# VHH binders against Protein DOG1-like 4 (DOGL4): the designs that were tried, part 186

Target 1, 232 residues: Protein DOG1-like 4 (DOGL4), of Arabidopsis thaliana (Mouse-ear cress) (q84jc2)
Amino acid sequence: MSKMRNLVEEKFLEFYESWVIQLELYLHQLLIAHNNNTMSETELRHLISKLTTHHKAYYTAKWAAIREDVLAFFGSVWLNPLENACSWLTGWKPSMVFRMVDRLRKSRVVLVEAQVKKLEELRVKTKFDEQKIEREMERYQVAMADRKMVELARLGCHVGGESVMVVEAAVRGLSMGLEKMVKAADCVRLKTLKGILDILTPPQCVEFLAAAATFQVQLRRWGNRRHYVTHS
Short names: E, the ipSAE of ESMFold2; O, the ipSAE of OpenDDE; V2, 0.75 times the mean of E and O plus 0.25 times the DockQ between their complexes.

## First folded at step 18 (VHH)

Design kh4 (from kg4 with D105T; framework vhh_7z1x_3; at its last look DockQ between E and O 0.74; V2 from the best seeds 0.81)
Fold by ESMFold2, look of step 18:
Structure kh4 (fold): chain B 232 residues (1-232), chain A 122 residues (1-122)
Amino acid sequence: as target 1 above (232 residues)
Amino acid sequence: QVQLVETGGGLVQPGGSLRLSCTASGFTFSSYVMSWVRQAPGKGLEWLSGISGSGSHTEYADSVKGRFTISRDNAKNTLYLQMNSLQPDDTAVYFCATWDEYKGTTYEFDHWGQGTQVTVSS
């Protein structure tokens, strides 16, 4: 419970709690599937589809919420401090998932040369897209700083209702820019995820999804345990 | 210290019903997602159903949806599986299981019961 939550934060906290619970139910299915010699390719594809649909539902809800209050997603109340510390533009950093793929490649899955080549190409593309977003964010921050300085100078000359309107316009400009950047980051996340799942075979996809779900659920548990201990 | 014990298996005619129980001890039962898993003779493990700690969310494998119902009673630290319309293909050892954390080596459930045999005879 938080005394300072606004309506968007309260709604998304409720959604996210439910979404993570459901992710853990899918994790249980993945834990059985990834070591199961008797599951057909069709059965594996069905499970992969359930996970993909679940992730799509997350972004559908997120994009609706950021239209109302994108700032709620920076330092989110529904994430513990460890989860927030790992966030890049309101979510996991796209290039970081390749460390998970690398770990699986060295210990659990065998990739053919064609897959390795495609994954390296995707890694480079993902990093390039990340850098483009980071450069765009930096330019936006500079532009907003210049705009804020102009608006602050106007406040020094004009006091009252017009000064409030100028501040409100600057805030709307920041929010629109941040929404654009968050959606761009989410698109890189979706393209990267889809790219990985397209390159991997269905059994390999199940291994990847098991690792990804485990990481997210574990990160939440570890962060919550630390927060719980310091609270008690 | 974690212990899961299944009971309620047995011999049942096709079309019959059974209710399995899984009694848990050694951990905070209400905080864990629980699953039922079965293994038929000569086959691999099959995930059947799962339920969230509070009972707010449930999932079922397509093979049992509509016939099996998962539930829990957190006051009694007990997980249940109501199985209706049983068929010979449901003959298996039934386990309850849960996942606690990744131990750095494998992606596996951390805790399993010993299992209870269900036999559906024609």
Scores: ipSAE 0.785, ipTM 0.935, lowest interface PAE 0.7, mean pLDDT 83
Fold by OpenDDE, look of step 18:
Structure kh4 (fold): chain B 232 residues (1-232), chain A 122 residues (1-122)
Amino acid sequence: as target 1 above (232 residues)
Amino acid sequence: QVQLVETGGGLVQPGGSLRLSCTASGFTFSSYVMSWVRQAPGKGLEWLSGISGSGSHTEYADSVKGRFTISRDNAKNTLYLQMNSLQPDDTAVYFCATWDEYKGTTYEFDHWGQGTQVTVSS
């Protein structure tokens, strides 16, 4: 049964498609900048700013959408299976970005000791925050699996006016909790990203952002191709 | 094999106009974001403009914004760059380029042509 996309899903799908396209455009810029050692710091910072603004726009849109329907983001119809498989609480896992940094270090990026230390501190902090959120999620899941939810499900099967109200209330409660968790996760993402960018030099930032953007676009493209192959 | 062939370059006076073309083959042209980049003598590569596969999204570098226009004809597998109000600083080899999702994070893995020389001189 083709899950009828709700309005939130449709709108966000459109947004996301556009957003990813724009990201790819920025990726081209980042790739060129990365290979251009003649770019001024000002120019690099401008490019970095463009990307950061772009990411901010995503979260702005996301947060607006989750206010309407946070549940839509746990079955994100706008994401392909590969993207979903890499998703942690409706987005990228914050700790993953450090793997990207590590990869960069192994390739072209030379970090000074002070940077390495700061990154490690940030890594520890990020991991801690991530774990905290995971614990909260677990707690939430346990709470939701309680007898009340079962009762609600049973009531939902008995379509009466009073039962509908109860179900609605339950859904609202669930949604509120999920929204809180999603926002918390997003905050960790944003904080982590900002932290990394604050530690890195502008050229390093460009490289990092290029890597991140590449990863996102690749997931999108690869996932889409697989999806089309399986459904053709 | 991916092929990109840039044409339309030449000598032009300051204030003049040129239209560059890039003919693409060997891939589904309409599915790829395309960019124009240039390299001036002794300078690094400079990104100029990009356009989405459908043409719905475009971006420009500040250096060319308002003067250059990127467009594409997917039926002809051709990318265009209309360059107006050309200046001596626009003298460079111009390349069309696309990024392949199977490639790494360096532009060296991107596809580009041989380029076309644009010279702006009085």
Scores: ipSAE 0.873, ipTM 0.955, lowest interface PAE 0.5, mean pLDDT 90
ESMFold2 (binder alone), look of step 18: mean pLDDT 80; pTM 0.807

Design kh6 (from kg4 with T106R; framework vhh_7z1x_3; at its last fold request DockQ between E and O 0.80; V2 from the best seeds 0.83)
Fold by OpenDDE, fold request of step 19:
Structure kh6 (fold): chain B 232 residues (1-232), chain A 122 residues (1-122)
Amino acid sequence: as target 1 above (232 residues)
Amino acid sequence: QVQLVETGGGLVQPGGSLRLSCTASGFTFSSYVMSWVRQAPGKGLEWLSGISGSGSHTEYADSVKGRFTISRDNAKNTLYLQMNSLQPDDTAVYFCATWDEYKGDRYEFDHWGQGTQVTVSS
């Protein structure tokens, strides 16, 4: 039985499908820019700005949606299983992008010592922030293992109206905590992305963004093929 | 087996119009974002426009925005570029291209056509 999608899921699914398509269009631009050494810095910065704006738009939409139903993002029906498997707190794991940066270093991209140092500092901070969030999430998860879990279980048993109210209250409480955590995680993502882009030169930014976009689009494609997921 | 064939290029006067076509074969055309790219003599590649598989999304470079229109006919496996108000600076070889996947070596388009020459001159 296909899971019934709620309104938030439906809306965000539509949004995300569109967003990913747009991302791929931007990827095409990045690919050309990456292979064009004649582009001006202004042009490169404009393209970078276009991508950053696009990513910001995603989080704007996401944050609006999580205010309505944060739990939708823990199911993430708009993602295939592979994408979900690679998800950390409803998105990409911030520390993962440093592996992308490392790959750039192995390519034709030459980072100066100052950049390497700054990137390392950022990596350490990012990891620290991730761990902090993970610890907090664990707290919320453990807290649910008390009476709230019993209440949730009762919901499945179609108990009386009073029980339903109690369960709803419990879910609201959990949702508030989860929303906080998701936002915190997203802040780390955005901060990390900004940090990287601030350290890299415009050409390096283009390559980095190309790598990131490529990864995201490919992951979706691979996952869809593997699990026979069709997206409009 | 993937093939892209550009046609429609030629000589046109400034202010004139051309319509380029790109016929695709060897892959599911409708599933791919397609782009037009050009290369003028002595210059690098320039991205011009892109269109999503369904045609629902389009993008344009500032250099061609308002003058060029990208479209596609998935039933015919054909990509189009309507070029209006052509200027001498638009003289270049025009390519249609698409990206499938990164294969671990370079970030580049997987498939290109042979290109079609567009010359804008009085």
Scores: ipSAE 0.888, ipTM 0.966, lowest interface PAE 0.5, mean pLDDT 91
Fold by ESMFold2, fold request of step 19:
Structure kh6 (fold): chain B 232 residues (1-232), chain A 122 residues (1-122)
Amino acid sequence: as target 1 above (232 residues)
Amino acid sequence: QVQLVETGGGLVQPGGSLRLSCTASGFTFSSYVMSWVRQAPGKGLEWLSGISGSGSHTEYADSVKGRFTISRDNAKNTLYLQMNSLQPDDTAVYFCATWDEYKGDRYEFDHWGQGTQVTVSS
C-alpha cells in the first residue's frame, strides 16, 4: 500500500517535534540567564546540564532510529526544506560551529589566551576529523556508482527479475555504509560540543548555548514561514 | 502592533494567592512559546516559567516550582500564572514575554508586557 511515512519516520517526527519545543523552552531560560548577573555559578551549571542532557537525548533517540532506517535521516520528514538544505551528513557541520564561537568572541565574550589556544586546537582536530569523514563518504559514493553501473549494464543482458534483487542489495549496502558515516559524524559533533563547553566558563557556555539554540529554532521558524508563503 | 498586557497584580498577605493574566494581540498567539519573568526591587530579571504554543510543555524555575502554575487559553489569546503560597520575596513586577526572531547577535525577548506589580506584605 502507498505510505508517505513508515513507523520509524512517524515515531521520530513525534519525538523531534517534542524535542524542538523543549529546546525553545530552554532557549527562553537562556535568554534571561545570559543577561542576568545575579545567577550563581551553580545555577548556570544546572541550566548548562539541562541543555547538554537534552542534546544527548536527541542523539540517543537518533541512533536508535538510524539502526532501523538511516535513509529517513537524509531528507527528513520532520524537518522543513530549509533545515534539510542546511544539513551535513544529517546534522550541523562540526567545523562551522566555530564561526558561532568567533562571532561571540567579537561581540559578547572575552576569552583568555589559554582558552583561545585550546579552541584553536579543537578547531584543527574537528576539521581533521570532518575531512576524514568527507573522504570516506567520497570513496563510498564512487564505489557505489561504479558497482551500480556495472550491475545495471549486466542486467540489460538478462531476462529480468534480477533487477529487484540488485536494487535491494544496493539499498542494504547504502544503508549500512551511511549508518556508519552518520554515527561517525555524530561522534565528531558530540566531541566538538563537549570540547567547546569544557573550554568555556559557565557564563560563556550560556552565551554559546543561547546562540546555538537561537539559530536552530530560528532556522525552523524561517523555513516554516517560507513554506507557508510559497505554497499559500 | 504586537501587544502584551498583564493584569491581576496587587497587594496580598503572605501565604496568599493571585492569578495573573496576559492578554496578547497582533500575532498568532498559539504559535509561540510564552514566558513569565519577574524583577524584584533592585534586582535583575528572573525567568519563572514557560509554556509551549499548544500548552503541551511547561517549565518552571526551582524558586517557584510547586507554587506557581502556568497555563494558556488560546481561544482567548490569554496567558495565565496562578501563584500560591506567596511570600514577601515574591514581591516584584511580573512580565509576560516571548521570542520571535533572531536579530544578528542579539539574544533577547522581542516582546514584553508593561508589567503588573505584585506586593506580598503583612
Scores: ipSAE 0.782, ipTM 0.926, lowest interface PAE 0.8, mean pLDDT 85
ESMFold2, look of step 18: ipSAE 0.751; ipTM 0.921
ESMFold2 (binder alone), look of step 18: mean pLDDT 81; pTM 0.816
OpenDDE, look of step 18: ipSAE 0.880; ipTM 0.959
ESMFold2, fold request of step 19: ipSAE 0.776, 0.761; ipTM 0.926, 0.921
ESMFold2 (binder alone), fold request of step 19: mean pLDDT 80, 81, 81; pTM 0.808, 0.813, 0.813
OpenDDE, fold request of step 19: ipSAE 0.885, 0.887; ipTM 0.965, 0.966

Design kh7 (from kg4 with S31E; framework vhh_7z1x_3; at its last look DockQ between E and O 0.77; V2 from the best seeds 0.81)
Fold by ESMFold2, look of step 18:
Structure kh7 (fold): chain B 232 residues (1-232), chain A 122 residues (1-122)
Amino acid sequence: as target 1 above (232 residues)
Amino acid sequence: QVQLVETGGGLVQPGGSLRLSCTASGFTFSEYVMSWVRQAPGKGLEWLSGISGSGSHTEYADSVKGRFTISRDNAKNTLYLQMNSLQPDDTAVYFCATWDEYKGDTYEFDHWGQGTQVTVSS
């Protein structure tokens, strides 16, 4: 008997479907702005602001949802298996965005020395923050394996009123710890995005956002159409 | 064979209205976000409006918001643009277009119509 998705998963699935549809509408705007620029610098900044606001709205909705059920964001039902395989703490690994910047530098974008220096500084800072989060996650995993978690597992086999409360408290503690780590990772993602957009000129920002949006939309389409081959 | 064909262009006086149609074939129309784009004489492309596959979401450029309305009829594989309060600077070739697939290091619409001329002149 397959289990129904919980309320958080159902609500966020609806939100995410709408959010990605809106991202594709912005993608169409980016494709024109990127391809043939008749837009003023002011108009480019307005489009960049729309994309920034759209990404912020995703995190606003996500942070509200993880308060209720952070575990729903590990192996999310609203993502296909290819999208889930690309996740690091419920999203893109923050430093991976620099591989997209590097690719754009090879083909579409010419950066001056000052921009290159600032981007390298941001890359180093992003990797430092990322590694700090990874070390904290390792400490969290060790703490979860400590004596108290073994004790709760043993007590959970004797379920009753008091045992249910102890297990519930342990689950709340685990969830709060994971929530803090997910929010920390998301803050690095947002800080890195904003940092990149601050360093690039408006036309360069449009190039970056177009690349990012096309990749995200294509990843969803390709993963949804992919066939899974079973061994027999 | 994907085809997009625009109709409904023409000559109108300032303040007038036109309704453009874009008939689609060769793909599952209801699965695609569709856009209207125009190119005025001597200028580059300008994105005007877009609509999601189901019609649930729409967006408009500031230059046309409040005057233009995008819609679609998926049963007829047709995209529409209702244009009201037309002014001379709306004179352009109007295209419907869509994006389907990332193709290496290019970020461009995959399918375009041939365009239809709209001329707003006293």
Scores: ipSAE 0.766, ipTM 0.925, lowest interface PAE 0.8, mean pLDDT 83
Fold by OpenDDE, look of step 18:
Structure kh7 (fold): chain B 232 residues (1-232), chain A 122 residues (1-122)
Amino acid sequence: as target 1 above (232 residues)
Amino acid sequence: QVQLVETGGGLVQPGGSLRLSCTASGFTFSEYVMSWVRQAPGKGLEWLSGISGSGSHTEYADSVKGRFTISRDNAKNTLYLQMNSLQPDDTAVYFCATWDEYKGDTYEFDHWGQGTQVTVSS
């Protein structure tokens, strides 16, 4: 059953498609920069800034959209199944970026002891924050399932004029809670990303961002190909 | 087999123009972001410009912005770089390149041509 996309979904789909394309363009730049040891620090910082700005733009758009319909992001019709499978609370799991850092360490990146220490501290903090959000989400889900969802289900069976108002109120309440959770998760993402970039040198930042962008673009491309094969 | 063949290079005077072409084969050209990159003697690779598969998105390095224009003809599997107001510092071998998503562990461009020499001199 082709789920009719609402306006928020449609708009965000368009945005996301464009955003990912732009990310891939930036990825090309990152790849070249990564392999170019002659780039100045200023040039590298400029490139890093471009990427950070791009990511900020995503969250700006996201937060605008979730104000309108946060529920849309739990279905995320703009994401392919692979992207969705890798999603944690409507985005990437913050702690996963440390795996990327670890991968970099195994390859070419040499981190000094001070960096390693800071990264570990950040890792611990990030995990703590993730767990906190997860606990809150669980609490929220239990609370909602116990009360509002049952009411909604009951009301759905007897939709009258007054019932519509009650349902709307219930949905609003649910949405508000979810929005809070999503924003909290996004904050952890942004803090984690910033934290990593603050610890790494500009060349290391470029490598990290290249890895991150690669991962995102791969998920998009691989997922889309699989999706087309299964639905063709 | 993926092939990229750059053409259009040559000797040009400062202020002159050249149009580079890159003919692609061995993959679905329209699905891939393409970039122009150059390498001057004794210097590292420099990214110049990129274009999305559909051509809807383009990016330029500051060094070439306003002077170079990237475009593509997907029907011809060809990437273009119009270079105007060429300067001696633009002397380099120019490459078209694309990234393959299946080689994710290598943070490198996977496909390059042989390049075309551009020399800007009085």
Scores: ipSAE 0.877, ipTM 0.957, lowest interface PAE 0.5, mean pLDDT 90
ESMFold2 (binder alone), look of step 18: mean pLDDT 81; pTM 0.810

Design kh8 (from kh2 with Y102D; framework vhh_7z1x_3; at its last look DockQ between E and O 0.84; V2 from the best seeds 0.78)
Fold by OpenDDE, look of step 18:
Structure kh8 (fold): chain B 232 residues (1-232), chain A 122 residues (1-122)
Amino acid sequence: as target 1 above (232 residues)
Amino acid sequence: QVQLVETGGGLVQPGGSLRLSCTASGFTFSSYVMSWVRQAPGKGLEWLSGISGSGSHTEYADSVKGRFTISRDNAKNTLYLQMNSLQPDDTAVYFCAKWDEDKGDTYEFDHWGQGTQVTVSS
């Protein structure tokens, strides 16, 4: 049964579709830049800036949307099953990007010792932050599952005016907590990305961004293909 | 098999115009973002412009912005590049390019044609 999309879901779906298309356009640029050793540092930095701006736009839109309905992002109807399967707390797992860096190191990217050290430090920090968020989520889930959800369930069975208010309040409380967690996760993502980009040279940044964009676009395209095949 | 065939190149004077075409086959054309790239002698590949499958999104390199226009006709499986105000620095082989999502680990464009030569000279 196609879950009825609420307004937030619809709007964000439209946004996301557009955003991913634009990302793919940028990916083309990144791929060419990656293979073009003649590009100036200025040009590379401009391209990097373009991508970073694009990502910032995503989080701006996301944060606006979660303010309205954070629960929508835990269903993420705009994502295909493959994208959802790769999601951690409504987005990519921050520590995953280090695997991308490692992959690049094994291929074309030569990192100096100082970069390697900094990346490792960042990795440790990122993992720590992830774990912290996970622990908080666990606490939150336990806290919510025991009392509020039971109350909500009970109230759902006794629909009265006062009951509706209580349910609404409970939902708001839940939403606020979730919003906090989502924002925390996003902060870790943004911090991690920034950290990596600060460590890498412009050419390396382009390679990294190309890898990241490739991953995102592939998930979208592969997932969509599978979805259409299964539903056709 | 994916095939891309670029046409429309030639010799043109500075300030002149050309319209390049790329005919695509072997894939669902409308489902793919397409790009124009070029390679000048002794230089690397340069991305010029990209267009989404539906044509709703376009991007241009600063070097060609305001002079070049990318478009597509999905019914004809054809990509276009209208080039105006051509300059000597625009002399290059121009390629239509498709990225293959199934070859993601290469971080390269996987499909382009033989290209079409554009020469801008007085």
Scores: ipSAE 0.883, ipTM 0.961, lowest interface PAE 0.5, mean pLDDT 90
Fold by ESMFold2, look of step 18:
Structure kh8 (fold): chain B 232 residues (1-232), chain A 122 residues (1-122)
Amino acid sequence: as target 1 above (232 residues)
Amino acid sequence: QVQLVETGGGLVQPGGSLRLSCTASGFTFSSYVMSWVRQAPGKGLEWLSGISGSGSHTEYADSVKGRFTISRDNAKNTLYLQMNSLQPDDTAVYFCAKWDEDKGDTYEFDHWGQGTQVTVSS
């Protein structure tokens, strides 16, 4: 595995391992905070700010890495197979978070009518943006699969310099398009996250962030445990 | 069965120091983030500090930053909290805690010690 990794993959692996460890440390803070009715609004906002800053740092690092190698984010070496299986366009699916909000509404938080209306508006907008991206990505996936077939055929025959140049130019064009699509998906993720946190009160934001961090850390820990057993 | 046992509490003068220990058993200690949490009389739980499984990452609540130091010795399955410059407001029961991804309600720490009392008084 080490001899197949490129520089982008090695750098992001180091970043991501540290980033998830830090997320688990924030999870511990969220777990205490969401059961603590004596924390001030200032204290809650500070914790929420730590989480949002942490998520923004992830996208800052991701977008820098995608500029160099967007394909590394499709089946990433820094994710276990369970995490990779849950990916939609290199990350969590924006509509998924509304299921998390719905679950919290049923058991842990009460939303007022104004919040419910704003969340429904955001859900519709998010779904629309998500579907637009899905249609565009389906076009790129077909083009990418076609190019994979050409590359596999090349391995079974001799390829001239002109053919290699045409393939390289096409790959470059598809990579640029994929980079745009992944960043567009990430922008929907960021807008959805920001929208939810703007609608929820600070205690409700802590509940939501705790649920989100729990899911991500669980996926990491469960997948790594299964990976050790299956792989070794 | 996960077991966490805190020791090292006691009575200390303001400005004094204490070192708390948490002995862990029943799980692979080095694989888990551990936290110190306290509860002052009549108050809710306050998260103080956390440390990654390897010890590579630490975090502190603003209320204790610069005065408390979290550490771990994975060979001894022991978590530590060095507490310096103690003040009366640090009087509380101190717990070590672990989050268990396999337990039923994942919005709670599932494993706590019994706690150790720290009292800071002149």
Scores: ipSAE 0.636, ipTM 0.871, lowest interface PAE 1.6, mean pLDDT 84
ESMFold2 (binder alone), look of step 18: mean pLDDT 80; pTM 0.801

Design kh9 (from kh2 with H57Q; framework vhh_7z1x_3; at its last look DockQ between E and O 0.71; V2 from the best seeds 0.77)
Fold by ESMFold2, look of step 18:
Structure kh9 (fold): chain B 232 residues (1-232), chain A 122 residues (1-122)
Amino acid sequence: as target 1 above (232 residues)
Amino acid sequence: QVQLVETGGGLVQPGGSLRLSCTASGFTFSSYVMSWVRQAPGKGLEWLSGISGSGSQTEYADSVKGRFTISRDNAKNTLYLQMNSLQPDDTAVYFCAKWDEYKGDTYEFDHWGQGTQVTVSS
């Protein structure tokens, strides 16, 4: 659910298309690594590092884009930009990655009890961080709605350029708050990803990354629109 | 029906060059990322290089970077691998391969060529 809002979004979509193509190039490497029992741990870790770096590059580019215009990444109504069921701060909920982990457990991947325990602890921590961000979003939305409604009521009786100035200031304040929260959500996403990769063995990481890359490539292809914005 | 046919293998001296071709049919060639993979006798598969559908983006394994060049001609439905500075360790069967994202969650290439033998020997 993305709209072509401005040049910031168009530039990011061009980056994203290139980024997904590179992800597919890495996926081809993961496919060989997944089926190749003769690759060394060092070779596997090198490939895993490439994938980690690629995901970091996505967020680096995204943070530059939201610095310019965070609202370009939202599709919901201005007054309540976070009510959309699809807009958990412009991406998947961080905890949704654990559905990918759960799918691995139902496949050929064998996890030892210690790994399962650590993954569940990480899942709980990730959900806790999500809830903290959701509480901050709710408080921010209420505060902005209350201020905005009171100011519009006052200025509606006085008319003129003051109403435009107040609305523009509210928009700028909302944008700054949303940028902060999107970055916080992305930090949770990155920390969760790195936490999963630290718990899994290198062969397990390869299978996890292959599954994640497959899903991301499929998601892009399902849209069949180059201007859609998709998050990892 | 999808078909991939590799050609251009043969015997070459160390330091020599060789160009492999992979002719594709049965699918929209320009829509797929393509890869070259090799297998030396009795050894595991090694991914060598990949190229985007348009040809604009490429990636190489460290073992061949600087010596091998992947390219494609979408008008001829053909994938290429230019191999320079060949060494005895490059002796292998070379395959071209594709992955189809519409095949569900299977983590395997969906089609391979039959392969072409490259032998680097004095």
Scores: ipSAE 0.705, ipTM 0.901, lowest interface PAE 1.1, mean pLDDT 79
Fold by OpenDDE, look of step 18:
Structure kh9 (fold): chain B 232 residues (1-232), chain A 122 residues (1-122)
Amino acid sequence: as target 1 above (232 residues)
Amino acid sequence: QVQLVETGGGLVQPGGSLRLSCTASGFTFSSYVMSWVRQAPGKGLEWLSGISGSGSQTEYADSVKGRFTISRDNAKNTLYLQMNSLQPDDTAVYFCAKWDEYKGDTYEFDHWGQGTQVTVSS
């Protein structure tokens, strides 16, 4: 059943499509910069800044949208099934980026001991924060399942004027909790990204960002291809 | 097989203009972001500009912003680079580039043509 997209979904879909395209444009620049090491430190920092700004823009848009309808982000109709499957609380899992860093270390990136230490510290912290959020989410889910969802289900069967108000209130409560969780997760993401970029040198940052962008763009492409094959 | 063929290069005086073309084949052109890059003698590759598949979004390097314009004609499978106000520092081989999907452990542009020489000299 083709879920009718609400206005928030439609708007965010448009935004996201454009955002991903822009990311790919930046990715081209990152790839060239990374592979040729022709850019000055200043230029690299500028490029890094462009990417960080781009990511900030995403979260700005996201947070605006979730204020309107946070539930839309748990279905994420703008994402393909593969993207959704890789999502943790409406986005990438923060701890995943360390795997990317590890991969980079195995390939081209040489980290000094001080960097390694800092990254490990950040990893531990990130994992801790991630787990904390997961625990809170679990608690939230249990709480909601026990009371509100049952009530909503009951009310759904007896839709009267008063029932609508109750349902609305319940939905609002649910939404508020979810919004809080999503924002918390996003904060961990942003903090983790910032942390990594602060530890890495500009060339390393570019490489990392290139890898991250590649992952996102590739995931989008692969998922879309699979989706089209399945529905064709 | 993906093919990219750059044309339009040549000798031009400082302040002059050139329009480069890149003809693409072997893939769905309109589905891919395309870029122009260049390589000056003794220097590495430099990214210049990129354009979305639809052409609705473009990006430019600071070095060429305001002087170069990237465009595309998807019906003709052709990418363009209008270069104005050319300077000697713009002397390079120019390539159109397509990023290929991630294969293995490499993040690279996998496809560009032979390039077209642009020489800016008085």
Scores: ipSAE 0.866, ipTM 0.953, lowest interface PAE 0.5, mean pLDDT 89
ESMFold2 (binder alone), look of step 18: mean pLDDT 81; pTM 0.815

